# VH-VL binders against q6nml5, part 1

Every score and structure here is a prediction.

Target 1, 200 residues: q6nml5
Amino acid sequence: MFSEVEMARDVAICAKHLNGQSPHQPILCRLLQDLIHEKACREHGFYLGITALKSIGNNKNNNIDNENNHQAKILTFPVSFTCRTFLPARGDILQGTVKKVLWNGAFIRSGPLRYAYLSLLKMPHYHYVHSPLSEDEKPHFQKDDLSKIAVGVVVRFQVLAVRFKERPHKRRNDYYVLATLEGNGSFGPISLTGSDEPYM
Below, numbering starts at 1 at the first letter of every chain, in headers, positions and changes, except where a header shows other numbers; antibody chains aren't numbered by Kabat.
ipSAE, averaged over its two directions, is called F for ESMFold2-Fast, E for ESMFold2 and O for OpenDDE. V2 adds 0.75 times the mean of E and O to 0.25 times the DockQ between the complexes of E and O.
[cut] marks letters that were taken out.

## First folded at step 7 (VH-VL)

Design f1
Fold by ESMFold2, look of step 9:
Order: structure tokens, then sequence, then C-alpha cells
Structure f1 (fold): chain C 200 residues (1-200), chain A 122 residues (1-122), chain B 107 residues (1-107)
């Protein structure tokens, strides 16, 4: 689900990178870098972009003990802002492109969501096809003459479960999704006949 | 701060059992599989088994299936691995490692404990 | 069962490129993950899902996987890259399989 949310971050800047009296541009640049690095959070999902700066507070911290210390001065500013976000949720109906076909399922990308896993167990009546003898026959899942799931195919699916993943270093986060083609929706490969824009 | 802290080194005689612990912190314990991987001196890494902490379901490498038991204590965010009928060939460093929790798929090991040396000798 | 074979060693001059291969039957239909292990230390994930870099791993690390060969490439090698490297997949029998390991030596 897309949202606009109010957020706050403490933005740390090395004093030597400031440009005179107004630190707004260095603070905004660093805030953007921090959000891009973090990628997502548990409460709001993927960060898509800052929509407004609300406030920039005064420096909270001075990490330099005296004027003769060679330690670089770090300035920390509390920033309030609004951010456009995308939080995948159980029950969501999404469209995405197959990026990898495995023996037991496929991985689909849907916008910032790079890893939506579609298990073969969740593809009714599909079976895995791979011919080692043919260089032109790439691995795929086949149901009938018109229903093929292969790399590059756009698939409409429902989110069965959502997994928030925190990586060990610097809290670079991600979301993984379990996808299904089961249920009462029109799920599966999608025809894009006559469209110049892929569905997202 | 994410941590996997393993129990200390063990010295055992052949035929004994060992039970190792791996305490997790800094993440939601039940959101990730816990794996056990060992490495004998000079040898490759060898996967022993996994547990889903939320439901307690396990999968074991067939090589160890008769001798390995993996369990969890959810309230303590701790996984355990017990290896029975120890042999001298079981001398190795034993690691716990965090894996993704995707039903019907298992992937990388993105965080590892420091390892526990188990020495089996008389 | 599924087997992953790596060259036992790769020697590379500082600043040059190391290419570490991992061979397996139809490995391109699996996601490959790579670990660096320095002496006396636990493994560290350095590449996952064939070509994604974990936070903190330099851009000079890259990965590829197609056909029967996956490759971890380290450009601009430094002395600190000297370590053992292992590939890993989840195979069709639901086991995690590690490669035989490659010792990277920086001359």
Amino acid sequence: as target 1 above (200 residues)
Amino acid sequence: QMQLVQSGAEVKKPGASVKLSCKASGYTFTDYYMHWVRQAPGQRLEWMGEINPSGGSTNYNEKFKSRVTITVDKSASTAYMELSSLRSEDTAVYYCARGEYLEWYSGDFDYWGQGTLVTVSS
Amino acid sequence: NFMLTQPPSVSVSPGKTARITCRGDNIGSYYVHWYQQRPGQAPVLVMYYDSDRPSGIPERFSGSNSGNTATLTISGVEAGDEADYYCQVWDSSSDHVFGTGTKVTVL
C-alpha cells in the first residue's frame, strides 16, 4: 500500500562539508542518502521519496572535545519530513516481472519489491520444464499452450505473506513476499498486447 | 545490534553427546530460520540442519539425521543443536547461522555466530 | 546429490582481478550465494542471489551465474581480500550445499 507518512531522522554531517550559513542542502542530501541506504522500515515499507521537509532543528551534538583535537566535528540535526512509501501487505494484488526461474518456483520483481517468491506449490496445474539439450529452451513453468511463466513474463499475483528482513550490517532492510496464483482472482501471466507501458 | 552468541568450546570422548547453544538478539527471532553448519579442520563448510523457530519444524542433512536434534527456546531467543554418538571425525567448529523464512524456499545465510569448537578425543 | 566444485586456489597480484568459479550441473537454475572466510573467523556473506551485494561489501565485488558456472569476481584486489571463498546453493533435495572452497592468495 502506497502512503505519505510523517517521519523524523537525526542527520549527521561532518562540519567540513557545510556551505556557509544555511546547511539545508547538505542536510537534505545526507537525509536522502540515509533513506536510500536504509531502503525500508518495518512500519512504513519501502521509501519511495521525500515529499516535503517540515523542519530542521538545531545541532544536538558536538563530538569534538577542544579546538586542538584532530577529531572531525560531527553535527547532528533533527529533521522532520514527509515521505512517500510502499508497504506490501497480505492480500495485495500486484503485478511484476519474473526475474529468475528455479526448479521449484520463480522470483518476481514488482517495483521496489525485488523478491516476491512464487512457489510451484502455489501455481495450480503448472509444471517445471527445462531441456538441457536445447540452448533455445529456457527453464519455465507451463500449464497449457497459452500459460507460461518464464523470465520476462509479467505475472499478476496475490501476496500470501510478507517478510521484513534486516541485514546484519548498517541495518540495510528489505521486504520479501510470498506470492500465490491460487484463489478467486485472475492470477497468472498477463497479456500486454497493445500496451507501451508495462503494468506495475 | 544483531548478534548470534554461541556457547563455549567443548571437549568430549567418543560416544558422548554435545549440546550447543546459539542466543540471538537484535532481530525478531521467529522471523528467520536458524541453521547449523560445521567445519572440520581444513575442510569445507557442511550444512547440518535447520529449524523454523515459530513452529519448531526441522530439516536435517541425511548424513546427520540419525544423530542431530535441533530445538529452540522462543522465550530466550535461543537455538540448540545436540549431536549424539560422537566420533573423532566430529571434531570441528560448529556455527549457527540465520537464514530467510520463506516457505518452500531457503536461501543465503546472512549472519553467523562466532563458532564453537568441539573436540572429540580420548 | 548436487555437487559444487571450486578451484582449490587462485593467485592474484594486488590491484588485479580475481575470478572464483563454482561449477555445478545446471547451477544457473539456482541462486548462488558466496561467503568469505578469513583464518580463524566465521564466514561472512559477500554475495547473495547470484549478484546482490550485502551492505558493507565494496562495489569491486560482483557475481554472475549462468549455465553450469557461477563466478565471484573481485576487481582491484587488496591484501585484505586474501581468504577462503565458498559458494552455496539450496538443492532439489532440500539440502544446503557448499562448494569445495577456493583460497585466494594475494602475491
Scores: ipSAE 0.540, ipTM 0.795, lowest interface PAE 2.2, mean pLDDT 86
Fold by OpenDDE, look of step 9:
Structure f1 (fold): chain C 200 residues (1-200), chain A 122 residues (1-122), chain B 107 residues (1-107)
Amino acid sequence: as target 1 above (200 residues)
Amino acid sequence: QMQLVQSGAEVKKPGASVKLSCKASGYTFTDYYMHWVRQAPGQRLEWMGEINPSGGSTNYNEKFKSRVTITVDKSASTAYMELSSLRSEDTAVYYCARGEYLEWYSGDFDYWGQGTLVTVSS
Amino acid sequence: NFMLTQPPSVSVSPGKTARITCRGDNIGSYYVHWYQQRPGQAPVLVMYYDSDRPSGIPERFSGSNSGNTATLTISGVEAGDEADYYCQVWDSSSDHVFGTGTKVTVL
């Protein structure tokens, strides 16, 4: 589920941003931006944060100072760092907040996971409740014991399946999870803990 | 860089068949569904069907189910769409589009081919 | 058969806000995706899962979906935003459904 991984990346920064100072902070900032933009990878899952900057190598770019080129000089540093990651896997127990109720299921957000899908087929004894006559009433799933799965409700669930998707632009990636409430009754709506973080 | 490259324009007679191709590159072909969507001149987009390249399973729009066949060649990362018994109303630009591989939910189409014009005329 | 209805056209002046609606029965119980199609080009995804924006799409694009109406909002409209826009949903019974399309004209 959660891991700390060692990674290496080339980080490009504009020389003008260094102002004669150490490139440490600018590199870290750029690296964070890149990871945030990328969001996730197939191997490690979601990037949660950089835990350590292990090393910064020398600039790889032998950019010849062209005195006539007003273009900002780009410096590229090889960086080694450790990163905390979250990789959802089958069998994981997570909790998240319902963000969308569909007629055939609900989408749950759990930490960096935005698209955990809880299918109606995977919520035993729940049925879809929709009042077409009331525009103000939001649809939800309801169990015989009157427990409800509605937008804003925190749900404890188990991961049944995981899919990784590469988004079309700039290597932005995401994970999709199929969630289930099937089991020994330990899954379902829970008292609000105020957190969308995965259950550990 | 991810791309979908489709075959060239086709001109067909009524009653004939046409088979279009869509070559995928830049991603794992079997990790995503391939869809076919057409658009007649001045008309809306119309979903025709999909295929899971991994297993070869297909789903079709009921409107086309009797006439459309979607296939893949995994070795070539290429999807095909064959439409039979062509009619004048089948004149349209046909697009292939990548969709996420989710057995439980089908979402958006994030990559599209450039489109293939199919003209059906007597 | 699930149907999505869009206004045929929306005219907007540069710098103003365009709102493109997509209506369907209980469309709020679906995720809606939006595509931009410029003349002679293939559609481009501009919004997915109601309100998520693909990388490269400007922040002035936003989406919402509730009740019977989904809306794509384009603030600070530019000439380059002139295009046809289509909403789309997936329904297990009706498969993928596209809206009727809206032509956005920048005056």
Scores: ipSAE 0.704, ipTM 0.865, lowest interface PAE 0.7, mean pLDDT 91

## First folded at step 9 (VH-VL)

Design g4
Fold by OpenDDE, look of step 11:
Structure g4 (fold): chain C 200 residues (1-200), chain A 122 residues (1-122), chain B 107 residues (1-107)
Amino acid sequence: as target 1 above (200 residues)
Amino acid sequence: QMQLVQSGAEVKKPGASVKLSCKASGYTFTDYYMHWVRQAPGQRLEWMGEINPSGGSTNYNEKFKSRVTITVDKSASTAYMELSSLRSEDTAVYYCARGEYLEYWSGDFDYWGQGTLVTVSS
Amino acid sequence: NFMLTQPPSVSVSPGKTARITCRGDNIGSYYVHWYQQRPGQAPVLVMYYDSDRPSGIPERFSGSNSGNTATLTISGVEAGDEADYYCQVWDSSSDHVFGTGTKVTVL
């Protein structure tokens, strides 16, 4: 589920941002921005943060032509670093918050995972409740014991399937998860309130 | 670089059949549904059907179910759409589109082919 | 059958805000996706899951969905935003349903 992986990236920064100082901080900032923008990869899952900067290589750019305009010069550094990642897998047990109730299920967010889909077909004994006549009651799924799956409710679920979704331009990639409450009754709404961070 | 490349324009007579192709590249072909959507001149987009390239399962718009067949060649990362018993009203631009899916869920179309014009005329 | 209704046209001056509505019974219980189609081109996804923006789509594009109406909002409209816009949902019958389409004209 959670891992620490070693990665290597080329990081481009503007020379003007160095202002005669070490490139360490600007490189780290740019790298972090790039990972945040990319969000995830198929191999490692969601990027959660950089845990260590292992090495910074020398500038790869040999462009002599822009020597006279330091302000516009782009420097590219090979960087080795470690990153904490989250990769959802079939069988994982996660906890998240219901973000939307649909006609056929609910979407749950769990930490970086924004799209965990819980189908009505994977919610045994739940039924959809929607009263268009009542403005006070939001759509929700309800079980015989009167437990409810509604927006804002925290749900413990098991991962049934995982899909990696590569976004256009290979940025802001994402994972989609099929969730299930099937099992021995340990899954479903919980009384725990708070963060949408992934919990086992 | 993900892209969908469709076959060229077709001119057919009423009653004939047409088979269009859509070649996918830049992603794992079996990880997404392939959809076919058409658009008659000046009209809205109209969903025709979908196929799961992994298992070959299909779903069709009831409007076209009797005339449309969607298939795939996984080895070639290519989807096909055959429409039979063509009518003048079938004149349209036909698009293939990559579709998000989970079991029991289908979502947006994030990549589209360039479209194929099919003209049905006597 | 689930039906999605859009206004046929929306006119807006450059720099102003365009709002394109998509109406359907309890559409708030669906996720709505939006596509931009410029003349002679294929549709392009500009909004998905009500309010999520694909990479490359400017922040001036936003989406909302509640009750019986989903809305695509384009702030600071530019000439390049002139296009047809379609909303789309997935229905219980496994059909994908597109809206009637809205032509946005930049004056």
Scores: ipSAE 0.761, ipTM 0.899, lowest interface PAE 0.6, mean pLDDT 91
Fold by ESMFold2, look of step 11:
Structure g4 (fold): chain C 200 residues (1-200), chain A 122 residues (1-122), chain B 107 residues (1-107)
Amino acid sequence: as target 1 above (200 residues)
Amino acid sequence: QMQLVQSGAEVKKPGASVKLSCKASGYTFTDYYMHWVRQAPGQRLEWMGEINPSGGSTNYNEKFKSRVTITVDKSASTAYMELSSLRSEDTAVYYCARGEYLEYWSGDFDYWGQGTLVTVSS
Amino acid sequence: NFMLTQPPSVSVSPGKTARITCRGDNIGSYYVHWYQQRPGQAPVLVMYYDSDRPSGIPERFSGSNSGNTATLTISGVEAGDEADYYCQVWDSSSDHVFGTGTKVTVL
């Protein structure tokens, strides 16, 4: 779900980066960089953008932390702000573009969600098609009525399951989603876009 | 801050068994599969097997299935690999590696232990 | 069994581009991951999901995968890039398959 939420972060800045300017701009820039590197959290999902800066508190630990002899002083500011977020959830109906066709399914990207996996087992009436003798026809999944799911096709799907991946080893946090076309909804490829189905 | 710390080098005679450990820290141990991969001197990497620490389920490379056992101790955040009936061709560096698992697709090995040399002398 | 074949070696001059191929039947329908192994060290992930770069890996590393060939490309090669490189795929039999390995030598 899309939301606007209040959050808080302790923002650390080298004191020399504040020379000749107010602390608000460097603090905001660092906060934005920190959120971009984190990408998402378990409670609120993907960070889409800071919508308002609510407060910047006093420097917290300048006199407590005196461990860096001969190095720049580190100032830490508690910052409160609002942030637009997107949290995928079971049952959500999403649209996304197929980015990869595997032998057993496809990966779909929906905005910041890069990895929505649609298993062939969750595509009723589709089968895998690969034409090794034709370099122009890429692998895809085809339904009985010749509808197909291929790279570049936009697909409407339902979220079957969600897995949050906390920052493993120099990666950002991320979400993985299992997708389905099963059920009585209008799930499947959307006729408005498709890599192999141009409209005149 | 994340670490996979493996047990020390082993020297074994043919026919013996070896049990190696891999202690994980800095992440939620049960959220990721643990894999064991070996590399004989001058040879390519060879996957031996995996375990899901949350449920204890395992999958093994058929080449090793009769001789390898992978286990975990969730309370110690430690994975183990035991290889029995050792032969001289089992001389190799053995790595533990962390990997993602999605039900119908498995990911990369995003972090590796330092490796444990096992020498089997004929 | 799914087989991944790499050239045994690639020689490249400093500042030039190294291209390391990984061949397999219909490898374009799998995600390919790449590892760098320097002498005496554990492998390090340098590319995943064909073309995604882990944090800390220089932008001169890039990857591609289509048809029967995946390629790891290292532009602006430096002496520190001298290492063995392995591709890896999860195959349909639940095995993790590594390529035969490529030794990159910086002359």
Scores: ipSAE 0.392, ipTM 0.741, lowest interface PAE 3.1, mean pLDDT 85

## First folded at step 13 (VH-VL)

Design p2
Fold by OpenDDE, look of step 13:
Structure p2 (fold): chain C 200 residues (1-200), chain A 122 residues (1-122), chain B 107 residues (1-107)
Amino acid sequence: as target 1 above (200 residues)
Amino acid sequence: QMQLVQSGAEVKKPGASVKLSCKASGYTFTDYYMHWVRQAPGQRLEWMGEINPSGGSTNYNEKFKSRVTITVDKSASTAYMELSSLRSEDTAVYYCARGEYLEYWSGDFDYWGQGTLVTVSS
Amino acid sequence: NFMLTQPPSVSVSPGKTARITCRGDNIGDYYVHWYQQRPGQAPVLVMYYDSERESGIPERFSGSNSGNTATLTISGVEAGDEADYYCQVWDSSGNHVFGTGTKVTVL
């Protein structure tokens, strides 16, 4: 599910980047970089972008020692902002592109979600087909009706489970999703739209 | 910070059993699988088995299945590995390692304990 | 049983590029993970899902996996890169299999 959340963070920027101008743009850039680097959090999901900068507080850095060298000085600003986020949840219907086929399933990318795992056990009536002969005949899963789940194929699936994976130093956190094609028959390969939009 | 702390070194006789512990901290214990991996001197890493701390389900390397038991104490965020009928060949450093928890999938090991040396000698 | 074969050793001069191979039948159909192990230390994850760098790992580390060979590449090798490196896969039997290991020596 997509949401807009209000957040507050301290943003550190080099004084040299201000060059006598407003700190607004440099702060926004740094904040965006930090969010991109962090990628996601447990509470809100994936960070998709900053939608508004609500307030910038005063510099918190009172270090007197570097006042004579403005170019090397780091300034820290308290920033309040809103961010659009995506948090996958059980029951969500998503679509994504198959990025890798394995012996027991496939990994699907859906927007910011890089690791949606579709197990063979969760794709009824599919069987694994391995073709070592040519690059054009890559491993895939196939049904009797000749439907195929192969690399590059767009698949509509339902989320069965979600796992948050926290990385050290809050860098590049991620979500893993267990996907299923089970249900009313609406899930499975669809025509390629060229989009990795998470929601239908 | 995330950390896995293992119990101390063990010296055992052939035929005996050893039970090692691995205490997890800094993360939700039940959100990840716990694996045990050993390494004999000068040898490659060898996977022994895994446990889902949430439900207690286990999977073992067939090589060790008859001798290895992996358990957890959720209240203590601690995993255990018991190896019975010890042999000289079981002399190794034993590691616990955190793994991804996703049904039907097992991936990389992103955090490791410091290792526990088990020496089996007559 | 799935087998992963690595060269026993790779020697490289500082600043040069080291390539560590991991061979297995149709290994390209698996995700490969890589671990660094310095003497007397526990393994450390450096690369996961073929080509994703673990947090804190320098950009000079990269990974690829295709056909029967996965490769860990270390560009601009430094003295601190001297270690044993292991590839790992989760095979069709449900086992985690490690490679034979490669000792990287920085000359």
Scores: ipSAE 0.836, ipTM 0.925, lowest interface PAE 0.6, mean pLDDT 92
Fold by OpenDDE, look of step 14:
Structure p2 (fold): chain C 200 residues (1-200), chain A 122 residues (1-122), chain B 107 residues (1-107)
Amino acid sequence: as target 1 above (200 residues)
Amino acid sequence: QMQLVQSGAEVKKPGASVKLSCKASGYTFTDYYMHWVRQAPGQRLEWMGEINPSGGSTNYNEKFKSRVTITVDKSASTAYMELSSLRSEDTAVYYCARGEYLEYWSGDFDYWGQGTLVTVSS
Amino acid sequence: NFMLTQPPSVSVSPGKTARITCRGDNIGDYYVHWYQQRPGQAPVLVMYYDSERESGIPERFSGSNSGNTATLTISGVEAGDEADYYCQVWDSSGNHVFGTGTKVTVL
């Protein structure tokens, strides 16, 4: 689900980059870079964007101006801001595009969610179709009514499980979800007329 | 910082058993599979098995199924691998490795222990 | 049993491009992961899900997977890239299968 959350971060910037100008833009840029690099957190989900900068505090670094060492002074500002986030949750209904078909299921991309796994076990009445003899036929899952789950197909699915992939020292956190087509029959391949924008 | 720290080197006689440990830190232990992979000298990596620390469910390579037991102590964030009926060909470096956990899916190993050398000799 | 075959060795000059292949029947129907192993060290994940670079891995590394062949490509090879490389898949039997391994030597 989408949310707008209030966050606070310390943002470090090089003083030389300020050139006597307001630190507002450099701070915002650095903050964005940091969020992009982090990508997601367990509490809030994927960072989608900064919606407001609420406040910028004073520089926290009391480091004595060693006048003699031309070392680039790093300034650290406490920043309060609001961020739009997406946290996938069990029960969510999402739409995404099939990116890869595997022997046992398919991976779907839905907005910031790169890895929604739809297992064959969670798509009732579908069967795997692979024709090794035909170079032109791509692997896909097919239902009796000839509905197909293939690369490029948009699929409406329900989130069955969510996993946070944490990489604290490397950043680039991520989410994986287990998708299912089970339910009231409203899930499966859909025909999108227009934009490939995922429905969340 | 995320780390997998394994127990020290072992020297065993043929027919004996060895139990190795892998202590995890820096992440939620129950959110990932723990795998065991071995590598004999000059040989390729060989997957032995996996465990879901949350429920304790295991999957084993058929080659080792009769001799290998993988367990966890959640309170200690530690995984164990016991290999019985040791043979000379079991001489190898044994690794624990973290793998992503998702029902019906198993993927890559993104963090590895430093490895434990097990030597089986008469 | 799913089998993954790699060339035993690849030699490359500094600054050139190394290509390491991993062959398997219909390997394109699987996700392939790649590991780098330096002498005396544990393996390190370098590429996952065919073409996704692990964090900290240089952009010089890229991956592809189609048909019967997955490929790890290392452009602008450096001395530090000398290592053994292994491909890996999760097969239909539930096993994780590693390739035979490729020793990359930087000349």
Scores: ipSAE 0.840, ipTM 0.930, lowest interface PAE 0.6, mean pLDDT 92
Fold by ESMFold2, fold request of step 15:
Structure p2 (fold): chain C 200 residues (1-200), chain A 122 residues (1-122), chain B 107 residues (1-107)
Amino acid sequence: as target 1 above (200 residues)
Amino acid sequence: QMQLVQSGAEVKKPGASVKLSCKASGYTFTDYYMHWVRQAPGQRLEWMGEINPSGGSTNYNEKFKSRVTITVDKSASTAYMELSSLRSEDTAVYYCARGEYLEYWSGDFDYWGQGTLVTVSS
Amino acid sequence: NFMLTQPPSVSVSPGKTARITCRGDNIGDYYVHWYQQRPGQAPVLVMYYDSERESGIPERFSGSNSGNTATLTISGVEAGDEADYYCQVWDSSGNHVFGTGTKVTVL
C-alpha cells in the first residue's frame, strides 16, 4: 500500500557543514541519506521519498557526557516531514521483474521490494527447465502452453505473506514477500522481454 | 543490542546426552527461525536443524535426526538443542544462529551465538 | 546430497585481490551466502543472495554466482581480512550445506 505519512527524525549534522549557508539543504540531504540507509520501517514500509519538510526544530545538543569538544561539533535537529511510503500487504497484486531463477522458484523485484519469492509450488502447471549442456538454454519455468518465467520476464502476482526483517544493530530493515500465481486473477508472465510466445 | 547468548561449555561421557541453550534478545524471537550448527575441531560448519519458534515446527539434518531435539521456550526467548547418545566424534563447538523464514524458502544465517564447546571423553 | 568445494587456502599480498571460489553442481541455480570466521570466534555473515553485501562489510567485498562456481572477491586486501571463509546454500533436500572452507592468508 502506497501512502503519504507524516514522520519525524532527529538529524545529526557536523557543524562545519552549516557554516554561513542555509541549513535547509544540508539537513534535507542528511535526512535523505538516513532514510535510504534505513530502507524501511515496520509501521509504514519502504521509504520512497520525502514530499515536504514540515518543520526543523532548534538544536539543543551542547556539552553532554563531558566530551564537550567532540559532541559540541555535532548538531542534532528534530525534523518533521512527509514521506511517500510503500507497505507491502497480503492480497496486494503487484508486478515485477524476475531477477533470479532457482531450482525451486524465482525471486522477483517490484520497485523497492527486492525479494518477492515465487515458489514453484505456487506456479500451477509450471515445471522447471534447465539444460546446463545447452549453450542457448537458460534455466526457466515453463507451462504446458509455452508460457515462460525466466530472468527478465515481468510477472503479475499476488502477495500471499509479508515478512519484515529487522536488523536493529545496523539500523537497516527490509521486507520479503511470498508470491503466488494461484487463483482466478490472471496471474503470470506479461511477456515483456521477448519470451518464446511468438507463433513462428 | 541484538544478542544470542549460549550456555557454558560441557564435558560429557560417551552415551550421555547434552542440552544446550540459546537466549535471544533485541528482536522479535518468534519472527525468525533458530538454527543449530556445529563445528568439530579443524572441520567445516555442519547444519544440524532448525525450529520455527512461533509454532514449534522443526526440520533436522538426516545425519542427526535420530539423536537431535530442538525446542523453544517462547516466554524466555530461548531455544534449546539436545543431542543424545554422544560419541567422541560429537566433540565440537555448537552454535545457534538466526535465520529468516519464507514459506518454501530458507536462506542465510545473519546472526550467530558465541558458541558452546561440548567435549565427549571417557 | 549437495557438495560445496572450496580451495583449502588462498595467499594474497596486501592491497591485492583475493578470489575465493565455491564449486557445486549447478550452484548458479541456488543463492549462495558467505561467512567470515576468525580464529576462536563465531562466523559472521559477509555476503548473501550471491552478491548482496551485509551491512557493515566494506565495499571491497563482492560476490558472484553462475554455472558451477560462486566467488567471493576481496579487493584491496588488508591484514584484518585473514580468516576462514565458508560458502553456504539451502539444498533441494531442505538442508543447509556449508563449503569446505578457505583460509585466507595475507602476506
Scores: ipSAE 0.697, ipTM 0.855, lowest interface PAE 1.4, mean pLDDT 87
Fold by OpenDDE, fold request of step 15:
Structure p2 (fold): chain C 200 residues (1-200), chain A 122 residues (1-122), chain B 107 residues (1-107)
Amino acid sequence: as target 1 above (200 residues)
Amino acid sequence: QMQLVQSGAEVKKPGASVKLSCKASGYTFTDYYMHWVRQAPGQRLEWMGEINPSGGSTNYNEKFKSRVTITVDKSASTAYMELSSLRSEDTAVYYCARGEYLEYWSGDFDYWGQGTLVTVSS
Amino acid sequence: NFMLTQPPSVSVSPGKTARITCRGDNIGDYYVHWYQQRPGQAPVLVMYYDSERESGIPERFSGSNSGNTATLTISGVEAGDEADYYCQVWDSSGNHVFGTGTKVTVL
């Protein structure tokens, strides 16, 4: 699910980067870097982009004693902004590209979601095909109607479970989901193509 | 910051049992599996088993299944591993490690305890 | 049982490239994770899902996995990279299997 959320962050920048100019651009750049580095949070999901900068408050660090050394001074600004986010949820219908085929399933990339796991147990009527005799043949899952789930194939799936994974120091937080093809037959390989690159 | 803190070193006789603890902090305890891995001196890492702290379900390495019991106390964010019928070959450093929680999938271990030395000697 | 074989040791000079292999039948059909272990310390995740660097791990570290061999590559090796390295997979029996381990020595 996509959302527009209002957020507030403290943004720290080095005074030397201002060079007598407005702090707007440096603050925005730093904020973007921080969001990119964090990538996602439990509450809002993946950060896709800043849609509006609502306000920039005054510097919180009023250390008068360091006014003469702008090069070493860190300025902290409270920033209010809106951000577009994507939060995977149970029941969501997504599509993505198979990035790896494993013995027991496949990993699918769908936009910012890098780890949609499609288990063989959630692919009814599919079986694993691996030909050790042909180095040219890629491992894949195959259905009786000869439909194939292989690397590079676009698959429509439903989200069955969602997990947020917080990484050390909140760097590159992520989501991994359990995907399923179970349902009314509308899930599985499709002919559509789309972007599977991260938004940020 | 996230961390796993394990109980102290143990010295046991053959045939005895040992119960180790692993206290988790800095993250939601029930959102991740807890694994136990041991390492005998000069040997490779050996996976013993896992537990889902949310429901208490466990999976064990068949090698240890008859002797190992993994449990959790959710209120204390603590995992336990009990190994019975100890042998000299069980002398090792035992680690708890956090793993991903997803049905039908098990991944990497991103956080490890500091390890607990268990010495089994007559 | 799934077996993972690593060379027992790899020696490398500072600034050079170390390659640590992990061999297993059709290991390319698995995700491989890598751990660094210094003497007297717990293992530390350095690489997950074949080629994803864990947070805090330098870009000098890279991973690949195809066919029967996974490889951890350390470019521009530093003294601090001296450690034991273990590959790991989750096999069809539900076990997490670790490699035999490789001791990397920086000369």
Scores: ipSAE 0.873, ipTM 0.951, lowest interface PAE 0.5, mean pLDDT 93

